# Designs tried in a protein design chat: VHH binders against TLD domain-containing protein 2 (Tldc2). Part 7

Target 1, 198 residues: TLD domain-containing protein 2 (Tldc2), of Mus musculus (Mouse) (a2acg1)
Amino acid sequence: MEDTLSGEEGEEEEEEEPAPAPAPQDPVEPQLTEASQVLGASEIKQLSLHLPPRVTGHPWSLVFCTSRDGFSLRRLYRQMEGHSGPVLLLLRDQDGQMFGAFSSSAIRLSKGFYGTGETFLFSFSPQLKVFKWTGHNSFFVKGDLDSLMMGSGSGQFGLWLDGDLYHGGSYPCATFNNEVLARREQFCIKELEAWVLS

## First folded at step 15 (VHH)

Design t06 (from p03 with S101T)
Fold by OpenDDE, look of step 17:
Structure t06 (fold): chain B 198 residues (1-198), chain A 119 residues (1-119)
Amino acid sequence: as target 1 above (198 residues)
Amino acid sequence: EVQLLESGGGEVQPGGSLRLSCAASGFTFSDYEIHWYRQAPGKQREWVSTIYSGGSTNYAESVKGRFTISRDNAKNTLYLQMSSLRAEDTAVYYCATDEYTGKTWTDYWGQGTLVTVKP
């Protein structure tokens, strides 16, 4: 009695190769309500990758620009009254340097600093450098009638703008551990844009 | 109530001069920055010039060296002296100011005055 050992050929379950991870969705280029006079398409694309996920895909609405609305911080505040959403401040100085800030909320008059850890500073020198919140302090944004301040430490500001939106300053600060955003610590503004992302 | 009233608009030849006035009332004129804007037919409104509370001034690049903003605080009147006028300066010119009431911002605008630069 020859016991024919029927070798059960174990069907090797072909492990279905996990479906290729969906190709990283090409970062959705932000839709601007109008063309920026400060940033080009390349800079906009680069900057958009650093925005908080909650504003990804939101249109950028130009709420204020110096060429249209004038060199006035007061006018900027007035234009911001109808908005609560995050703001991109885009600056070009007289040297042609492009830099700015992301505010987690609308720009406004305040008694103290406001905002969240989503706030950051940035500069194109010529590559984009983004200076995120360090966690050292919460001096994100402060606005009065005479100045707008972003980031603070040791009596200096990461970005400071005067009431005329004509003069500004940028210094390393503990809030963002930023480099000087412009080529110089003190600069003159050629163009400033405020975009709401909501 | 804050009121702004522009005057002095009219027709002028290219290369000519015109002086606009903005009579202000209802606020401490000297403490405010005041702006000139203009809107050409079929175009967006654009900033022209500002005089700040401290008396400093700024101008749009398109008018720099040709226009002069000034104020007479005793008369509560803003002026825009326009020289070397060009066809592209044709617009309705507005004066405006922004006020913070302690709670909200309000902007005030005049009705505008028409400047037409034509041969």
Scores: ipSAE 0.920, ipTM 0.965, lowest interface PAE 0.4, mean pLDDT 94
Fold by ESMFold2, look of step 15:
Structure t06 (fold): chain B 198 residues (1-198), chain A 119 residues (1-119)
Amino acid sequence: as target 1 above (198 residues)
Amino acid sequence: EVQLLESGGGEVQPGGSLRLSCAASGFTFSDYEIHWYRQAPGKQREWVSTIYSGGSTNYAESVKGRFTISRDNAKNTLYLQMSSLRAEDTAVYYCATDEYTGKTWTDYWGQGTLVTVKP
């Protein structure tokens, strides 16, 4: 048993930031460019643990919210111009339920379904549940002029939003094997936010 | 060539009323959803109300029960009836719409009309 010993003479140590600069959040936790009106800090931390590794360290930038930009899917599409994603959709309904989706790509008009298996649905009731891709189909996101759909199969959508971004629906679907995301299958939105994680 | 022109702004006492108009041209008015926005001095522009192509409406919480959006398709005109006005309603009011060109989205805005609610 002959060993070659190579001593490690030194290693880099994490250094503190200079005192004059504002202290950033920890690199592991998400950095939002502004406060969310849908999720609090605890919910944001819980949800961030389920995001794909490729978004780690990227700030969340608010691109659209209904209170500022209006209850309009067309306005959401317009505000998404110039962004490639990925996107977090955060919803709070009139019953106070919080839920939404992570889309691997920007929200846009499309002829058919697009996106990848990174896409998922989620709900807080009040405990976070994340509904990942089942592998049964590839029906991730589809954008029409008057509706936005995420997840499909058996004639139902995991998350469906009307063109007014006020009415919506959620049903179990083959793409995510999700539960109904809101308290009931049909809901009315109190606030919707779209965040780009690039 | 979409054009939007707001009118009807002015000074009013608290509790008073005004009706804003937005004259539209260059598109099939009845097919478009149209919005009112407002911008107070030094503040970000914010959404006020929308009338959808099917005739349904929605309002910001701050104006519900006080403002009514409507449209007259024969006159290509959008209206905002404002009542029970408050100091915080002081702003420049804009009408706006969005168009999909088959490739990208374009938005159109009027020049705005000033509403001043005297303290």
Scores: ipSAE 0.799, ipTM 0.919, lowest interface PAE 0.9, mean pLDDT 88

## First folded at step 17 (VHH)

Design w02
Fold by OpenDDE, last read:
Structure w02 (fold): chain B 198 residues (1-198), chain A 120 residues (1-120)
Amino acid sequence: as target 1 above (198 residues)
Amino acid sequence: EVQLLESGGGEVQPGGSLRLSCAASGFTFSDYEIHWYRQAPGKQREWVSTIYSGGSTNYAESVKGRFTISRDNAKNTLYLQMSSLRAEDTAVYYCAVDEYDSSGKWTDYWGQGTLVTVKP
């Protein structure tokens, strides 16, 4: 009685080669509700790479711009009503310099500084420079009736705008360790846009 | 209640002049910045000019050198002197103000508008 040991050829489970990690999805270009008058497509694409992951792929909604809504910080505050999402401020000064800020929250009147470490300043000089939170202080955003302030240290602001949204200033500050965002420390605003990313 | 009432609109020839008025009530007029806007047929509303509480002024590039914003605080009245009028200035003109109330809320107020028509 020859016990024919039927060799069960173990079907080698072909280890399904893990599907190639999906090619890094080309960074999805932000969808804008309308065209920016400050940034072009290239600058928008570059800046979008520095946004927090929580807003990646979110549309950009133009809530305020000086050309449409007027040179008014008060008008900016009014237009921010009903929005809680992060805000991208885009500026072009009279010298044609493009710069701005990302606020982790809507722009509003405040008794003190508010926001989170997601807040940053940026400038195109002509290459994009991003100035992130240093951890030194939490002076991210403050708004009153006469000015908007972003970043602070030694009595200077990383970005300061007057109530008329016409004059601004930019100085190195401990919050962001930024360079001057414009070509000069003091500048005049040609265009300001506020985009909500929600 | 805040009220704004525009007047002074009408028909004018190209190169002509017109003066708009905005009568304001229901708030401390002198403490506020006040704006002119306009809306042309089939277009979005656009900013025209602002006079700030301190009396400084700003203008849209399209009207700069042609329009003059002013205010009479004693009369609670805003003005827009328009000169060298063009066909593209044809619009309904609105005055507006943004108020911040004691509840911490912003409210915008608008007039009903006044029509300016620039045609030959």
Scores: ipSAE 0.921, ipTM 0.964, lowest interface PAE 0.5, mean pLDDT 94
Fold by ESMFold2, fold request of step 18:
Order: structure tokens, then C-alpha cells, then sequence
Structure w02 (fold): chain B 198 residues (1-198), chain A 120 residues (1-120)
């Protein structure tokens, strides 16, 4: 039962494509319809432990990624048509840092902030940090034609993405009491993925 | 009615060049970001490049330094200058634009495509 042979790789589950759904070995472990280019299996498992219970058992479906669909917020909004969410945004920047957000509902154009306290920000540096709602305000998500903002307070955004989905920023904000998500306040995106968890 | 029409495709030798064009009508061309995509046989369509309304550009990693996107707003025409072509660039090339209408709905518009074949 124990195998001590040399060359046994214990990392075969990382960065591998997920098994086709439905193939549950552990009903609470996330099932991805395809492999993420941003997070490996270990990071996905760690992050999944912080997701709200209502997404448990639902597969993650990739609805947008910048390398396939283009570096364009307007393309992201277009690909969100017909989805109600919730949505997981996974980012890798040009420095290799991994971070993002969970949105309680689909990413869309909006007149003001929307969402619920299920919304959170996260980063890996390399340890996972999850920044949950503080209760100080309800400024979760706001979508404009040329920017997307998540978390706010005093004119700063927890996560800010330009319409080109290449430039972005992260600042501490009252909504999440987050740290800067990337290595520095301004970053350039290498890959962004949007997953619908339903 | 939004219309997009690609042209300029053909057969080329490896290392060769082609210039693709996309003639656009039915919208205020200068206000929109416009994209090139490509689809190789048996593969999913993939993004190639974008030119934004302000004139900045971005490219897929696989084409950086070899392809140049540009636009002529007076002629409502988008271009893709392709150089140092490789076999993996063989695909049907499409231009596309996204529109947000007054009803609050996003609609994407695509040309019919132009075939680029890079000979072995």
C-alpha cells in the first residue's frame, strides 16, 4: 500500500487539466470544465474553501479569458450576457503575481455599486490571503464602460481594471480592508479569467 | 446595420508578408475598439490583436513583433500587417466589434473572414 519508489511524482494534480464533469471523487472539491491558465490545482483547492456554500457542487465554467477572447472589458461584458453569476475573476500580472475577486453576481455595466457581502478579494504572495467584507460599506462591484471597480472607500478601489484589461490597480479600501493585491499598486495583466460558478 | 468585410488573405511562403483589411460600416468607426481574431482548422477561435479608440494597441504573445494592427478612421478601415509568417499562422482571420445598445444589451459583430495559408 505504501509506495516509496524513486520518481513517484506527488504533484501530478497541480497544473493538470481537470477531469471531465461529472466525475466527483470529493463532492465538495471544485470541478472545472477546463484548465485554468492562472491558478494550478493547489491554488484552486485553497481558494475553493473560502467560497460561499451556495456554489458547492456546481462546476466552474470558463466564460472569458484574455488570451482567447481579447484584452477588452467590453468583450468581458459581452461574454457575461446571459449569466447571473456568481463569478470568480482570476488574474496573473506581468510580475507573475496571482490575485483576484469573487463576485456574488455577474460582471455587468451598472449605475452604481451592486453585489452582496459574499464578495471578496484575494491574493497569493505565495500564501493565500482572503479579504472579506468588513461591513463598513456596501461598495462591492461597479461596472463602467471603461473601468471595473471592486471594493471602495475614500476614492480608492480594492481592485480597479481599465477598459483595456491590461492596466489595473489595487489599493486598500474600506469595503475589504485589503492589502495591495499585486506587488505594487499599479500592475499590468498577463492573463485574466472569468469563471461562472453555477 | 453594422457590416464588417475582411480582405487580403491568400497563400504565402514561410517568412512572407500579407496585409489584411477590414472595411467597416454602420457605426461611428472612430469611437470603437476593433479586434482581429483567427481560427485555425479544428481549433477554437483566438484573439490576435486590438486597436482601441484612442489609438493604443495590444497583441497576442504569439504574434508580438510580427504583426501590426492599425486603423484609418477617414476610410473606416482596420488593417493587420503580417510579417515573418509561420505555418501556425494559417487560419481564417476575422475582424470584430462589440456594441452596447440603448436597450442595455451587448451585441458582437463579425466579418465573414479571409483565409491566410502559410505554405509548408
Amino acid sequence: as target 1 above (198 residues)
Amino acid sequence: EVQLLESGGGEVQPGGSLRLSCAASGFTFSDYEIHWYRQAPGKQREWVSTIYSGGSTNYAESVKGRFTISRDNAKNTLYLQMSSLRAEDTAVYYCAVDEYDSSGKWTDYWGQGTLVTVKP
Scores: ipSAE 0.822, ipTM 0.928, lowest interface PAE 0.8, mean pLDDT 89
Fold by OpenDDE, fold request of step 18:
Structure w02 (fold): chain B 198 residues (1-198), chain A 120 residues (1-120)
Amino acid sequence: as target 1 above (198 residues)
Amino acid sequence: EVQLLESGGGEVQPGGSLRLSCAASGFTFSDYEIHWYRQAPGKQREWVSTIYSGGSTNYAESVKGRFTISRDNAKNTLYLQMSSLRAEDTAVYYCAVDEYDSSGKWTDYWGQGTLVTVKP
């Protein structure tokens, strides 16, 4: 009695090769509702590469600028009403230095710091430096009637602006481990723009 | 209710002077920063000047050295002294204020504007 061991050839399930990861979409150049007075096309393109994936390809809408709307933090807050989207703050100081911040949400009055780890600071000196969240604390954005603050540590702010949007300061802070964003720790604002990315 | 009323507009020759007034009511005038804006025919509205609650001032580059913003807190009145007027200063001039209410909402208030015409 020859026990014919019928070898069941196990059908090797062809592991479907995972569909090739969609080719990295060429970074879509952001569409601005109007021309920036702070950044040129090259700087905009460079900065756009550091934005969160969720806002990639979203248009940039100018909600506030000092040349049009005046040097007023209160006016900035008023114009942010009705917006919830992330905000790009672009600054040019009187020395011609370009720098700013990305806020994960709209700029507003707050009792404490708000935002997420998507918040970052940046400076063009002349190359783009981006200062991302370190994870050390969550002191992203705070706004009161007299000042706007971004990043904090040891009693200093990564970016501070007064209520008149005329004077500012930048210091290294634990939130972003940033360098001074301007050429000096204290600076005067020549132009400030707030763009909503929705 | 917040009310703003501009006055003092008119026709002037190039190089002339004009003083605008903005009468304010319905809020604590001394505690607020107040702004002048203008809108020329076929152009967007632009910022002209601000006087802050502490009395400091700022000006658009186009009017710096020619315009002077001031306030009389006892009269609840904002002023804009304009000198060395140019054709490009022709616009409707507005005063504005931003208020933060007890509900946590921002509201902007504007006057009806006053027309300034600079022509030969």
Scores: ipSAE 0.917, ipTM 0.964, lowest interface PAE 0.5, mean pLDDT 94
Fold by OpenDDE, fold request of step 18:
Structure w02 (fold): chain B 198 residues (1-198), chain A 120 residues (1-120)
Amino acid sequence: as target 1 above (198 residues)
Amino acid sequence: EVQLLESGGGEVQPGGSLRLSCAASGFTFSDYEIHWYRQAPGKQREWVSTIYSGGSTNYAESVKGRFTISRDNAKNTLYLQMSSLRAEDTAVYYCAVDEYDSSGKWTDYWGQGTLVTVKP
């Protein structure tokens, strides 16, 4: 009785080579509602790579700019009415330095600091430096009638703007562990843009 | 109710001068920054000048050295002295103020505007 051991040739399931990971979709260039007077296409592309995934591919809508709307923090707050989305603040100072901040929500008056860990500061010096939340504190954004503050530590702000949106300051702070965003700790604003990403 | 009323617009030759006024009511005029804007035909409205509550001023680059913003708090009146007027200054000029109310709402108020026409 020859036990014909029928060798079940195990069909080697050809492991379907995992479909090549879809070619990293060319980073979708942000669609701006109008041209920025602060950043060029290269800077916009670079900065877009650091935005939270939830706003990737969202259009950038210019809600406020000093050249159009005036040098007024109050006007900025008024223009933010009706917006809840994240805000990109783009600044160019009188020295031509480009820097700014990403706010996780609309810019508004507040009794205290608000926002989330998605908030960050950035500077082009000339290379893009991004200063993310350190986890040390939650002093992201605070707005009053006289100033806008982003990041805080030891009585200094990572970015501070006066009510006239003309004078500002930038200091290292525990929130973002940032460098001075401008060439100087104190600066004068040439242009400020607020873009809503929604 | 906040009211703003512009006046003083008209026709002027290039190089001429004009003084605009904005009569304000319904708010504490001295405590507010007030703005001049303009809108040329077929263009977007643009900022011209601001006078802050402390009396400091700022101007759009296109009007620096030619325009002077001022205020008379006793008269609740904003002024824009325009000199060396150019064809590109042709626009409807508006005064505006942003108010923050006790409900936590921002409201912007605008006048009806006054037309300035700079033509030969």
Scores: ipSAE 0.921, ipTM 0.965, lowest interface PAE 0.4, mean pLDDT 94
Fold by OpenDDE, last read:
Formats: structure tokens, C-alpha cells, sequence
Structure w02 (fold): chain B 198 residues (1-198), chain A 120 residues (1-120)
């Protein structure tokens, strides 16, 4: 009785090598409805990497610019009517410095500060510096008839713009722990663009 | 109701001058900033000038030194004095105002425009 030891060749389950993690999708370059007069393609690409994931792949729609619509905060507010989406403010001052802010929501008149921790300030000096929410306070965005304010601490604003959108200021603030966004604390605006990302 | 009515447009030779007027009603004229815009044939509307409530002014670079915006609050009238006119100044000129109402809504108001034609 030859016990034929049927060698069960254990089928080595070829461990299916886990499918290579999908190559990190090349960051989708933002689609602008028109060309920016403030930022070039390189700056747009750099800035897009810092935007919240929820706006990734969303087109940038130019809702306001000073060259087209005039130097008016009131006009900016009017143009923001009907928009709820996040806003990218792009500024070029008279010294040629490029800087701005990302607002988690539309720019509007408000009795107090509004927005979320997605709000940030940025500057190209010449490298992109991004100043994110510190968690210290929630003074993100406030708008009145005479000024737009972003970030606050110790009576200073991270970004301040007057009602004429001609004069502005930038100071370190606790909200963003930012540097001065321009070359100087006080600046004159040459161009301002407001893009909605929805 | 807010109403804006432009006038003073016409034909002028290059280097000539025109004065546009915008008669305003239906709001406290002195408390508002008011704008001039223009739209050339086949082009987008562009900002020309603003006079703010405090009387300060701003101008597009294309018209700076040639155009002067002013207001007469007693007459509720906005003006645009245009000098050294160029062919590229040919456009329909509009006055506009943005009103914020008690309901918390922004409304923009525009005139019908006045045509300025600069030709030899």
C-alpha cells in the first residue's frame, strides 16, 4: 500500500503587489476666465498649490478688477452680490509688489469678522510666502463702507484696504503671523483683482 | 427711484474738447461716489474716472491728465471735462452709481449713455 503522498503543492498565492499608488495627479493648473494683470502663469501655479482641496480644479472667475471696474470698494461689494464662493484677492502695488489674500467666502459688508481657517495671506517677495491661520483668533475678514480688513491683532491688520481701493496697509497680526505683505507697511494699489473660485 | 441721464456727447476733431454731464436723481447725490465708464465699438466697457463722496478723484491711465471729473452737489450733476481728445476716446460714455439699501442689498444704476465720436 504505497501511500502516494500527494504533495499538495501549496499554490503560493502570488501576493498581488499592491497596485502602485496612483501617481500623484499633477496639480491641475487653474483655468482662468481671463488673463490676470497681477500674476503670471508661474505665480498662479505656485499659489494654486496652497489653495484648499475643495477648490482644486475649480475655475477662477474674474468678478472684479480695478482697471475694468474702477477703484471702488463699493463696486467690489456690488460685484460680489450673487457669489458665495471663496475669493482670491490679487494685488499689485505701485512698487510692483505682488501679494494678496484668500477668503473662504465672498467679500461683503459685515458687522464683525467672518470666514474660516481656510483664509490666508500671501506675498511674492520674490518667493511665495503663505501665511496661514494660527488659531490664535478668528479675525479673518471684515468689510465696511470705508475699508476691507483681513487678519487682526493688537489694533493692526494683516491686510487693510481703503474704500477707494487706492491706499492699503499690511502689518504683522496674530491671526496669520504674517510679515508685511508689501515692501512697505503702507502702499498704493496699482491693480486689484478679485477671483471667485466656485 | 435712482435715475442717471448722460448728455453732452457729440462729434469732435482730434485735439478737441467736450464736456459731458450726468444728471442724477432719486438718491442723496453728495453721499455717493459716482463713476464714468465708456464702451467703444466692439470693446468691453472700461472704467474712466471716479469722484468720491469726499471730492477726491481717480482716473484711468488712458485719460489721466486729459479728463477731469467734477460734481455739483447743488445741481445733482456729475461732469466729465474731456480735452485733447483722441480717436481711441470714441465710445458711449456712461455714468454709474452703486447704492446700498436698507435691506442690505447692493444695486448698480446706469444711465443710457452719451456717444462721443472723435474723428477728423
Amino acid sequence: as target 1 above (198 residues)
Amino acid sequence: EVQLLESGGGEVQPGGSLRLSCAASGFTFSDYEIHWYRQAPGKQREWVSTIYSGGSTNYAESVKGRFTISRDNAKNTLYLQMSSLRAEDTAVYYCAVDEYDSSGKWTDYWGQGTLVTVKP
Scores: ipSAE 0.920, ipTM 0.964, lowest interface PAE 0.5, mean pLDDT 94

